# Ledger of designs, part 10: VH-VL binders against Large ribosomal subunit protein uL3c (RPL3)

Target 1, 266 residues: Large ribosomal subunit protein uL3c (RPL3), of Bigelowiella natans (Pedinomonas minutissima) (Chlorarachnion sp. (q7xyp4)
Amino acid sequence: AAAARASSSALVALPGGRMIEVPHMTKDYRDVKVCSRQRKWEIREHMRDPIKMGLMGTKAGMTTYYDDEGIAHPVTVIALEAGNVVTQVKTKETDGYDAVQLAYKETRDRTIPWPERQHLRKHGNVKAMKHLKEFKIADVSEFTPGQQLKAEELFEVGDLVDVSGTSSGKGFQGSIRRWGMKRGPMSHGSKSHRQHGSIGCSATPSRVYKGLKMAGRMGNERKTVKKLPVMMVNDEEKYIVVRGSVPGKKGTIVELRPTKIVGKHC

## First folded at step 23 (VH-VL)

Design aa1 (from o3 with heavy chain K65R)
Fold by OpenDDE, last read:
Structure aa1 (fold): chain C 266 residues (1-266), chain A 119 residues (1-119), chain B 107 residues (1-107)
Amino acid sequence: as target 1 above (266 residues)
Amino acid sequence: QVQLVQSGAEVKKPGASVKVSCKASGYTFTDYYMHWVRQAPGQGLEWMGYINPTGGYEKYNEKFRGKATMTSDTSASTAYMELSSLRSDDTAVYYCARGELYSGYFDYWGQGTTVTVSS
Amino acid sequence: DIVMTQSPSTLSASVGDRVTITCKASQDIDSYVAWYQQKPGKAPKLLISDASSLQSGVPSRFSGSGSGTEFTLTISSLQPDDFATYFCQQYDESPYTFGQGTKLEIK
């Protein structure tokens, strides 16, 4: 008797305190082949047209989804706060590269410097936004200053996205935690259980090479998690759901970018 | 001369929808934001949201999320607000008002549109 | 949301009187306050922006003052045409919010 585990609807708090119920995964998602050592051409056959543009969002939190087969999927809810407005469109002719600048997270006017306000005014009469980010894309012709981007127009369930953000700070960490080094012997008189060990040879090279992995600060750096499938897009409630974890704590800003599939294999 | 002219009074039944129009004249429509403000009978003023006619950026008061939908037609210099799933408590006068980009006050107002929801 | 507390809710005065209406914000909003006059059956009319900037065509008997959390609208000498409802509004942060209004009535 396959106990049909009732897919528990997951409640997630969005910025501002609004609670949303994220619906269960649809059958359509299950039919999407995700990177699992598949050949690049196999992946392409199952992908729709390339995503045209990225978005910014706010990490709202994580929850678990159960599919119709009872399989649990960890997911991250990304809130789409007020923003994702096109400001500047850069082209090869004007700037040397193609990119679209987005403004995200509306803020009070007084928090934005005058030059930045003038920039926003010039490029689409855009309200004061806290974040400006450029997205390099292949074709910028479809974007105009002032344009509001909608998630449902850009993303579909099953699309693969790269999610970038600032990772959680972990402070000063040892070599084991920071770099995944193994510990020393725990017995036989060892006093080097979690010590770094040798950092080089004496005569040759008679120095420590630059870049040698050692203890130090961990986290609080830009990280990208690649090839995350989009599970749900809801412009009405202003959120996107992606499978897996994304960098940062709740409330941090993340960037959703189209996944670049390179190489022969995924 | 700046003018905002709204559509006429509407009487609707519960559950229906209504679309109010606001035609702007006397200025460049795309240079200003269009705001919507509600006033229930005998009550104060409530800001509902705004739309940037340039590009269609919208922001709503959370209270009216899902209730109000703002749109604009630059060719007609007209802003629209649609109210869905009307209830008795949606009975009010609805105003469109012009606002500058970095000025959140409303210098020009429409004459208001009375929406009455009754069984 | 920023709450604008306007006082008094009702004010009775005579022609020629000096009238003061106050608006208190729940947080510091600098000078991002506007004042409106509304007559029955009419749309609000902007009187003052940026707490103290008198709009064109508004009589000089109207004045606004304040910064931070406390704001005042003053009518130096009340005229018959001034009997109406007055509203303060903040526009420092969305959602923009109004005071509950002050109805100015003839004594």
Scores: ipSAE 0.825, ipTM 0.919, lowest interface PAE 0.6, mean pLDDT 89
Fold by ESMFold2, fold request of step 25:
Structure aa1 (fold): chain C 266 residues (1-266), chain A 119 residues (1-119), chain B 107 residues (1-107)
Amino acid sequence: as target 1 above (266 residues)
Amino acid sequence: QVQLVQSGAEVKKPGASVKVSCKASGYTFTDYYMHWVRQAPGQGLEWMGYINPTGGYEKYNEKFRGKATMTSDTSASTAYMELSSLRSDDTAVYYCARGELYSGYFDYWGQGTTVTVSS
Amino acid sequence: DIVMTQSPSTLSASVGDRVTITCKASQDIDSYVAWYQQKPGKAPKLLISDASSLQSGVPSRFSGSGSGTEFTLTISSLQPDDFATYFCQQYDESPYTFGQGTKLEIK
């Protein structure tokens, strides 16, 4: 295309030998923009949206999904194993807050302790389920004990969801991997490539400070990946597809919740 | 006096559907799961799945997922099973059977409904 | 799926005989086995639950035993009314599965 003239000192040669000057503009971002009162108000109003019901699923794997326009997306398939049955419904009148307890992944009766089986019987006559999770939502009036939840009734393609699960364990990890500390020199005769540096003074307080970042176990903890678009929902074949990755390895139990926070905080 | 009374025999052509009913009496319908079991002519018993009348939770034997649909009407104390896209190998006697939540065996059975699929 | 294998498939016996039907599971199912009797043209009737618990109204000549992977139904003194087909069923894990059946017939 035709180049715009500029006052800079940079010149570019075209194939025919004609010279043009293409400006390069650098913006100074040192001015920190404080969130306007209107933006703060808009964020607060979105946070007042009612919290909607979610589901549980099992990470089945990742693949490439081609949408109706032929664009490839990296996606995670989340299987909907037998379950997603409402058990206890909590209200302000009965429990002091509104919530729906969901049972997921039917298992053998003998795997579940008798007290938990009694709880399931009392709250909807529900089969033994491997996982119970409470969902605090704004309106519990549509949910009754024993009710089977369907993904197509809760989510649509294009909805944003937050997916929670236990991250994969990575075992004991050094400070570089765990905390992002700087690696030592590789080639200057140093033997300390991945070793932890100094961890304290030999004088005062002559101990390791509390909270010092050190090597330790990494992973195997609850994580939430936010704002994942739902790419496909299929209750007949028992799966839901979200764009991107979710916590954990194949077989990890995950919780899908409608995204609550959609904007940057001030 | 627990009793399960099923609908009458059905003769269907291939590709049709059939809906078998099972009327329960003598007990609280919503306290028990309703199971469906089929028996092809001269053959053994095969569990098809169940429904929880409380809330409609259903589970199918994978062999029948997509073929069978189980529903219930708690006001009528009646369970239903619909078979779609019938084929000749769907010819069988279909039983409803009552199962306690955590006992998995079937203490009361319906009389059976014969479904015959012939071209 | 848990496979339940009954033996024998057909059993001939006389009135008064002691009869034993065996059911083997493909995995340990503890005691989660039921036994059913089915007469021609009739629905199955529950005889035994929990491998050995006799159902109300079932004659005491019927008994069940076993645990783990091998289970037996015994009729101590065969009566004319006992000629029928017998099924075992596991209910430890869905899908619930039945044995192929044992037809008990008169010699």
Scores: ipSAE 0.748, ipTM 0.874, lowest interface PAE 1.0, mean pLDDT 81
Fold by ESMFold2, last read:
Structure aa1 (fold): chain C 266 residues (1-266), chain A 119 residues (1-119), chain B 107 residues (1-107)
Amino acid sequence: as target 1 above (266 residues)
Amino acid sequence: QVQLVQSGAEVKKPGASVKVSCKASGYTFTDYYMHWVRQAPGQGLEWMGYINPTGGYEKYNEKFRGKATMTSDTSASTAYMELSSLRSDDTAVYYCARGELYSGYFDYWGQGTTVTVSS
Amino acid sequence: DIVMTQSPSTLSASVGDRVTITCKASQDIDSYVAWYQQKPGKAPKLLISDASSLQSGVPSRFSGSGSGTEFTLTISSLQPDDFATYFCQQYDESPYTFGQGTKLEIK
């Protein structure tokens, strides 16, 4: 049909400088959603599935791959740095809820406070790790402290994942950009200047009106990009590839969770 | 008594693989990380990586990533290191060494396993 | 990677001499240094950890000192059993690295 590419040759740098090449795009990530009766049934079945375990990674970069039809697809390479080790396992019986704590990105022992190092020793004899994150999941029975999680055991090509991370900071922003406010009428006796634009109170009232949206900081908040197809999982080369973009810039620590909420397109 | 006993010397051809074993005794195997260190003829010591017998967490010196694979069998108190795609410059003595969790020094060493790669 | 540079590479001394081996790190590693003794055909033996902590069963004539980037191993009075190769090792940051070694020979 159309001209096609067999594989991408673009190189992406992982943390530590090692270069990798994503060899081929899989068709599983190119889902086209159709609101059929079968699709509606599949969505209902998926929504009943128990919440499964996720993983942590580091945004390494983005590249483009052309499919067999010549269409460009943006992909993000997420590095799997040293870590993804189970530490504390919480159960309803012991802690009131089910969760698995995951340690990610090994660091020097001296940078981790002694109490946290004792926590890691008690929960799996785990090396000092820079990030600890709890994953609330339905069934914790197969996870034990000290267990190394492998991406190929948790994710398959074609799975949908939600990727969370801290968005890039945008600094202090004005109310129009931050809140999308429309400016009130500028002429013809408009009184909006007493209600919308002023933050300095007149003598009556001597305070800022409640509910006025003000300038403030944007970004530097946790964001989740949902429903990203997994294109490739490679535990040997320590990366996972997803279609689309993920929060943050290169080096941002991200959390990958299996998508639970699907079917909002019907 | 803490003791680490390694498998015997190996002579291999280029392109082959070898698996070195290190049997531990005299301590709780899962309480310590097992490290591997190599020493080429007439050369110094190079740290290759470690494995946590609890759960199998591995970390490799990037120089040896893809060359070495470390595993352990907790029921046998034995650690293993496999070297793949051997080249002549992989000729060395390979030691296993025990390390405390938050100390990267090695208080007990195996006797060493000589791996010779010759065409 | 942290480079550990030992000096001297070889050292000739007589029984009873006081000898000092120096190890320099390419960056500040606090006190995370170990010293090893290796005899020909044998595995290294740990002598010193934490720059100055003497290991159990090691003779008191061995001592270590230093912090930051410079470290020393001192043998106060050489014995015949002390002629060997000595290595320093940093364990502040992986990959853990060793000095190139100092061969201590009979004069």
Scores: ipSAE 0.762, ipTM 0.881, lowest interface PAE 0.9, mean pLDDT 83

Design aa1 (from o3 with heavy chain K65R)
Fold by OpenDDE, look of step 24:
Structure aa1 (fold): chain C 266 residues (1-266), chain A 119 residues (1-119), chain B 107 residues (1-107)
Amino acid sequence: as target 1 above (266 residues)
Amino acid sequence: QVQLVQSGAEVKKPGASVKVSCKASGYTFTDYYMHWVRQAPGQGLEWMGYINPTGGYEKYNEKFRGKATMTSDTSASTAYMELSSLRSDDTAVYYCARGELYSGYFDYWGQGTTVTVSS
Amino acid sequence: DIVMTQSPSTLSASVGDRVTITCKASQDIDSYVAWYQQKPGKAPKLLISDASSLQSGVPSRFSGSGSGTEFTLTISSLQPDDFATYFCQQYDESPYTFGQGTKLEIK
């Protein structure tokens, strides 16, 4: 990657307390199709290639990334901690589907149950890891147990990725916040400003339908943000930068997968 | 018999890089992790990191991140450690040491490689 | 990082003496402790693993004990070949850390 100008405003702490400075973007970003933005760029040819593989990472935080035009982009830094090692390769013949299992974030040996340790031992002689995740891919032949995956080999600047994780818990929330319902009038004698209102009819159906949107627990759910462009990949410093926000709080685990592009547009 | 044989002593100037080798014999190279440990003159032992020769999985002590790069060649049963941007405080004896998967102790050691950084 | 505090730093003893070296961990590390012997100009040699497991070829006069935060290496009857520097090491959590060492000298 070309040397980019560092920005003092783009300082982010990685897990373990190491600080990084996110450099400015290169103009190569212009070749990335961003569906969530008004600016639409052409999809690079390599995006038409079969999906190779995903990675796990740790959300380190958000910062601002400036391009060569001086445009500010909100970005998320995803730390790549120790891990992303192939533990098991599943095939149609053995398991009924093709997938690669990755282990991520090394932990103390004693914190992993014996069966799981044996699994890790059998499949690649891998140290105890906190997280095991499967990535379904079209061709698993390139992957072997014990193989360390590198971000720079899997992702390039301008690639689009889907980032999955557990969203931040927000506790019990009202209907307005949870479902985007509108509030009632604030004047004219209204006493139902933020109340849910009607939840059904009397005679028919004489019940509340299942699935009716009401107040309740919000967040702490698996969410995927799709088609995020990769802004930077650095295997030396063990992080990847994507444009936009990703699910979860700082320190949460996220899954990065190549975006499946269908059709001419996102 | 298990043996770890390291490369010879190195004398380097500040800013230079050095690559230390550790050739393993007497066991299956891919069945064990290779660790690296540093010992400065008159000082204690510092764990630098390890590499799993099976798939190249590496873990570094954060103190040595960016300083040390660990690699392995399974065909040669040899582990390598490269130290970059050498400083005077990098002067030490560097050891390779064998470790089991679920063991963080080191049962066999190389003879050590002395790296001296001087102007 | 887990800190291993080894004591004493220097120990003078005579042949035949019973010698005890102590290592204290900054947190509970169960039994994930190893002991090494290092002679001048030589690599460390593993003596004991898992706090109390004597390695093959190591004389029975060496023994290890302890769990949690306090560990000890004991030489029941010191021999001339035992004068060296001894290190404890924890491997419960990365980064693996060593004690500062105990130099065992002849009295």
Scores: ipSAE 0.713, ipTM 0.850, lowest interface PAE 0.9, mean pLDDT 87
Fold by OpenDDE, fold request of step 25:
Structure aa1 (fold): chain C 266 residues (1-266), chain A 119 residues (1-119), chain B 107 residues (1-107)
Amino acid sequence: as target 1 above (266 residues)
Amino acid sequence: QVQLVQSGAEVKKPGASVKVSCKASGYTFTDYYMHWVRQAPGQGLEWMGYINPTGGYEKYNEKFRGKATMTSDTSASTAYMELSSLRSDDTAVYYCARGELYSGYFDYWGQGTTVTVSS
Amino acid sequence: DIVMTQSPSTLSASVGDRVTITCKASQDIDSYVAWYQQKPGKAPKLLISDASSLQSGVPSRFSGSGSGTEFTLTISSLQPDDFATYFCQQYDESPYTFGQGTKLEIK
């Protein structure tokens, strides 16, 4: 059964209509330390040197990856469109913090304001790009304006990345869906199945506190899914595959950042 | 005067690779993009891609993805294009052309390199 | 991809004639059009950029016009040296695309 599944391939459409075949790999990811209960040093033991820099990408879609054991893994294919060029390098001396600005997704010149084009010209003679994002990193000395970043040079299979993006808009949602609140009893005469319940006390504070979790708009917010393992990197076909789901709909921009391993646990 | 001088004509067998060079002179090599354009016999012009000599950023026409690889050597003021897995339909004249950053037209052209693929 | 439809494919004219070549874009590309002249066995030569900007060294008999989807190259008075193939090119969006060309022949 494992062999049969391992022989299958998954097809994913990239932006522009190009289809890619995601091959199955033989690497075992069962021992990847991504659980919050795992100690920091246990995670580090299974990781290579820290990732130096992040990338931007476009969510192409999700598919299934089968490992050698025939275990199915949900994965997200992230297309690496034209871009990921270093523009501005910020340092503590010049800007007060260390960061590398990347330009991503080449676009028509007329869609970029002149000041922004001049910025791109000044910083590496870079083409008009739709997105500019800064990545805070520990050492910016290795990056220069105009430098093309390659995914295979930055990421290896098994690396952990934080993927950020704008989540899908879900409109106005109830407290159960929006905040994961529990339902009331469904039987025994209950009339409060999906109602919010109490929102405060009478005498003190005699008001509803600001920020109280209630029904409202859900989604269309910046979200980060943390500690996703990289399953595949392919610069030739211009994609990276990560395990799990990432924020946003197909076609949305995502940021791949090195996972921050802090504290006592992951 | 701006000049782009390309390498000489190449005759290759199917499956082989060829690397065409384009030496730039008369301007600062890193200030302009180098584009590649092909022209099959009796056919029109096809844009293949470009490379920014500064930093090595490159973009390809999807039609030539996997076929063409563009590189540059700033020390030699030379751009290179390698064509792999040559087929008969790769027979064409290949041009390097200079392009400004925000102008996708080509103001100076190399003389062209004829690549002939024959068994 | 943006398609550039050039017309006519072949044009016969005499010295002194006024010649017009048309290029139609599949979408609005503003003024991001260039025109090239190519002689047999030679590389293309840039004549006009930004739809109407005549390049240095190009005779004033050449002119370009148009915006949006329709563009024209005009030679006011054809000279013997003008018999060649002409190409339009868009550079509004990658991939950059060329018209199929217009061969200008002696009548």
Scores: ipSAE 0.817, ipTM 0.920, lowest interface PAE 0.6, mean pLDDT 88
Fold by OpenDDE, last read:
Structure aa1 (fold): chain C 266 residues (1-266), chain A 119 residues (1-119), chain B 107 residues (1-107)
Amino acid sequence: as target 1 above (266 residues)
Amino acid sequence: QVQLVQSGAEVKKPGASVKVSCKASGYTFTDYYMHWVRQAPGQGLEWMGYINPTGGYEKYNEKFRGKATMTSDTSASTAYMELSSLRSDDTAVYYCARGELYSGYFDYWGQGTTVTVSS
Amino acid sequence: DIVMTQSPSTLSASVGDRVTITCKASQDIDSYVAWYQQKPGKAPKLLISDASSLQSGVPSRFSGSGSGTEFTLTISSLQPDDFATYFCQQYDESPYTFGQGTKLEIK
């Protein structure tokens, strides 16, 4: 019996000023394998029912989670602010595709335009919410307008989720950082260590092609980190903990979606 | 006519729980939010939270998080509020009040339920 | 949280007097203010919504005004039935908050 090393609890601030402790937990993670890359996970076995629906959340911050083996995991705490209410349920018959629209992050009424408020009224008598997002799912029959979704009902520890959000802005970046371009020679009198190099030919096409990768603004775009394992789910304190980093700064909105798995895991 | 009828007065010991009911009549129960407001003796009014009877969406005043649990039964047109781990400072009159979706004011009130917590 | 500072806490007046109660919000809440009357042992009664909208059945002697951070409830001519405690409430942002109350007493 491996003595559970006493792990220090980590404190994370949630929106609204609440502090939570991420405790040490005993959980079996045999169904996931960490690959050489931090964000890459291999699924070994998936014996659970598939995740039925996603949620929206707010990135609260990162901390360290210690598992039953005493291994430290970088984790992101995602706060579940007021919201995650089903608004519109779309079906193949009505809309041509199956999806559930969620409303997230309750806001002041005056910040939502009248047509949107009427939409929320019509679909579940829902309070003014700042964010509306659709989640495409296989079966929408279990969801009704106005329904409050609970994280513990949707997610379990060990589940894999895709977390989407707007990535952090990194300002104007060079081609090496932005696009992973290679640098030039560092010796032999080279003056082109980190220069972009050629951007085209003189005769043909005698122009720079549109979309040519060059230095420019990096970040502040929609990104998805895939196959993040859920480490904790707590509806009482209104947060989810996932392993790894998620897109965006603290306070940004993220979407938790079931990981798309193909092949034998489908 | 719109009426909200609350359950009777409760006397509880510290650490106990109490569940107050609010039966609505005279309107479509699911068209309005049910709010709960507390008033301690000689004190002002404190908003505790609300519930949407349609889907069970609830929002609490952070002060009452973990203290109050709001539920509703659409079939009975009744809203419930449970107070857990009662303390002496939970002694108050608790009101249910009807609120429209985009009007956070309360147009109809229950008669109030007095909850007394005493050793 | 938005703080509603209501003044005065107590007001003594006579029948026929013009009475004004003020409520100041800690931030701009537009017109999302309601006023209530509460009599001893009774639930509050809504008088005014949206800062100035008189509710049905409420006497016309009651009026509300204000926008932004300062709001007022006015009783143009106080009647015997008006002696009660009055509360302002904001509903611009949750948590909804009330003023401390103004007890209107007979002078």
Scores: ipSAE 0.828, ipTM 0.924, lowest interface PAE 0.6, mean pLDDT 88

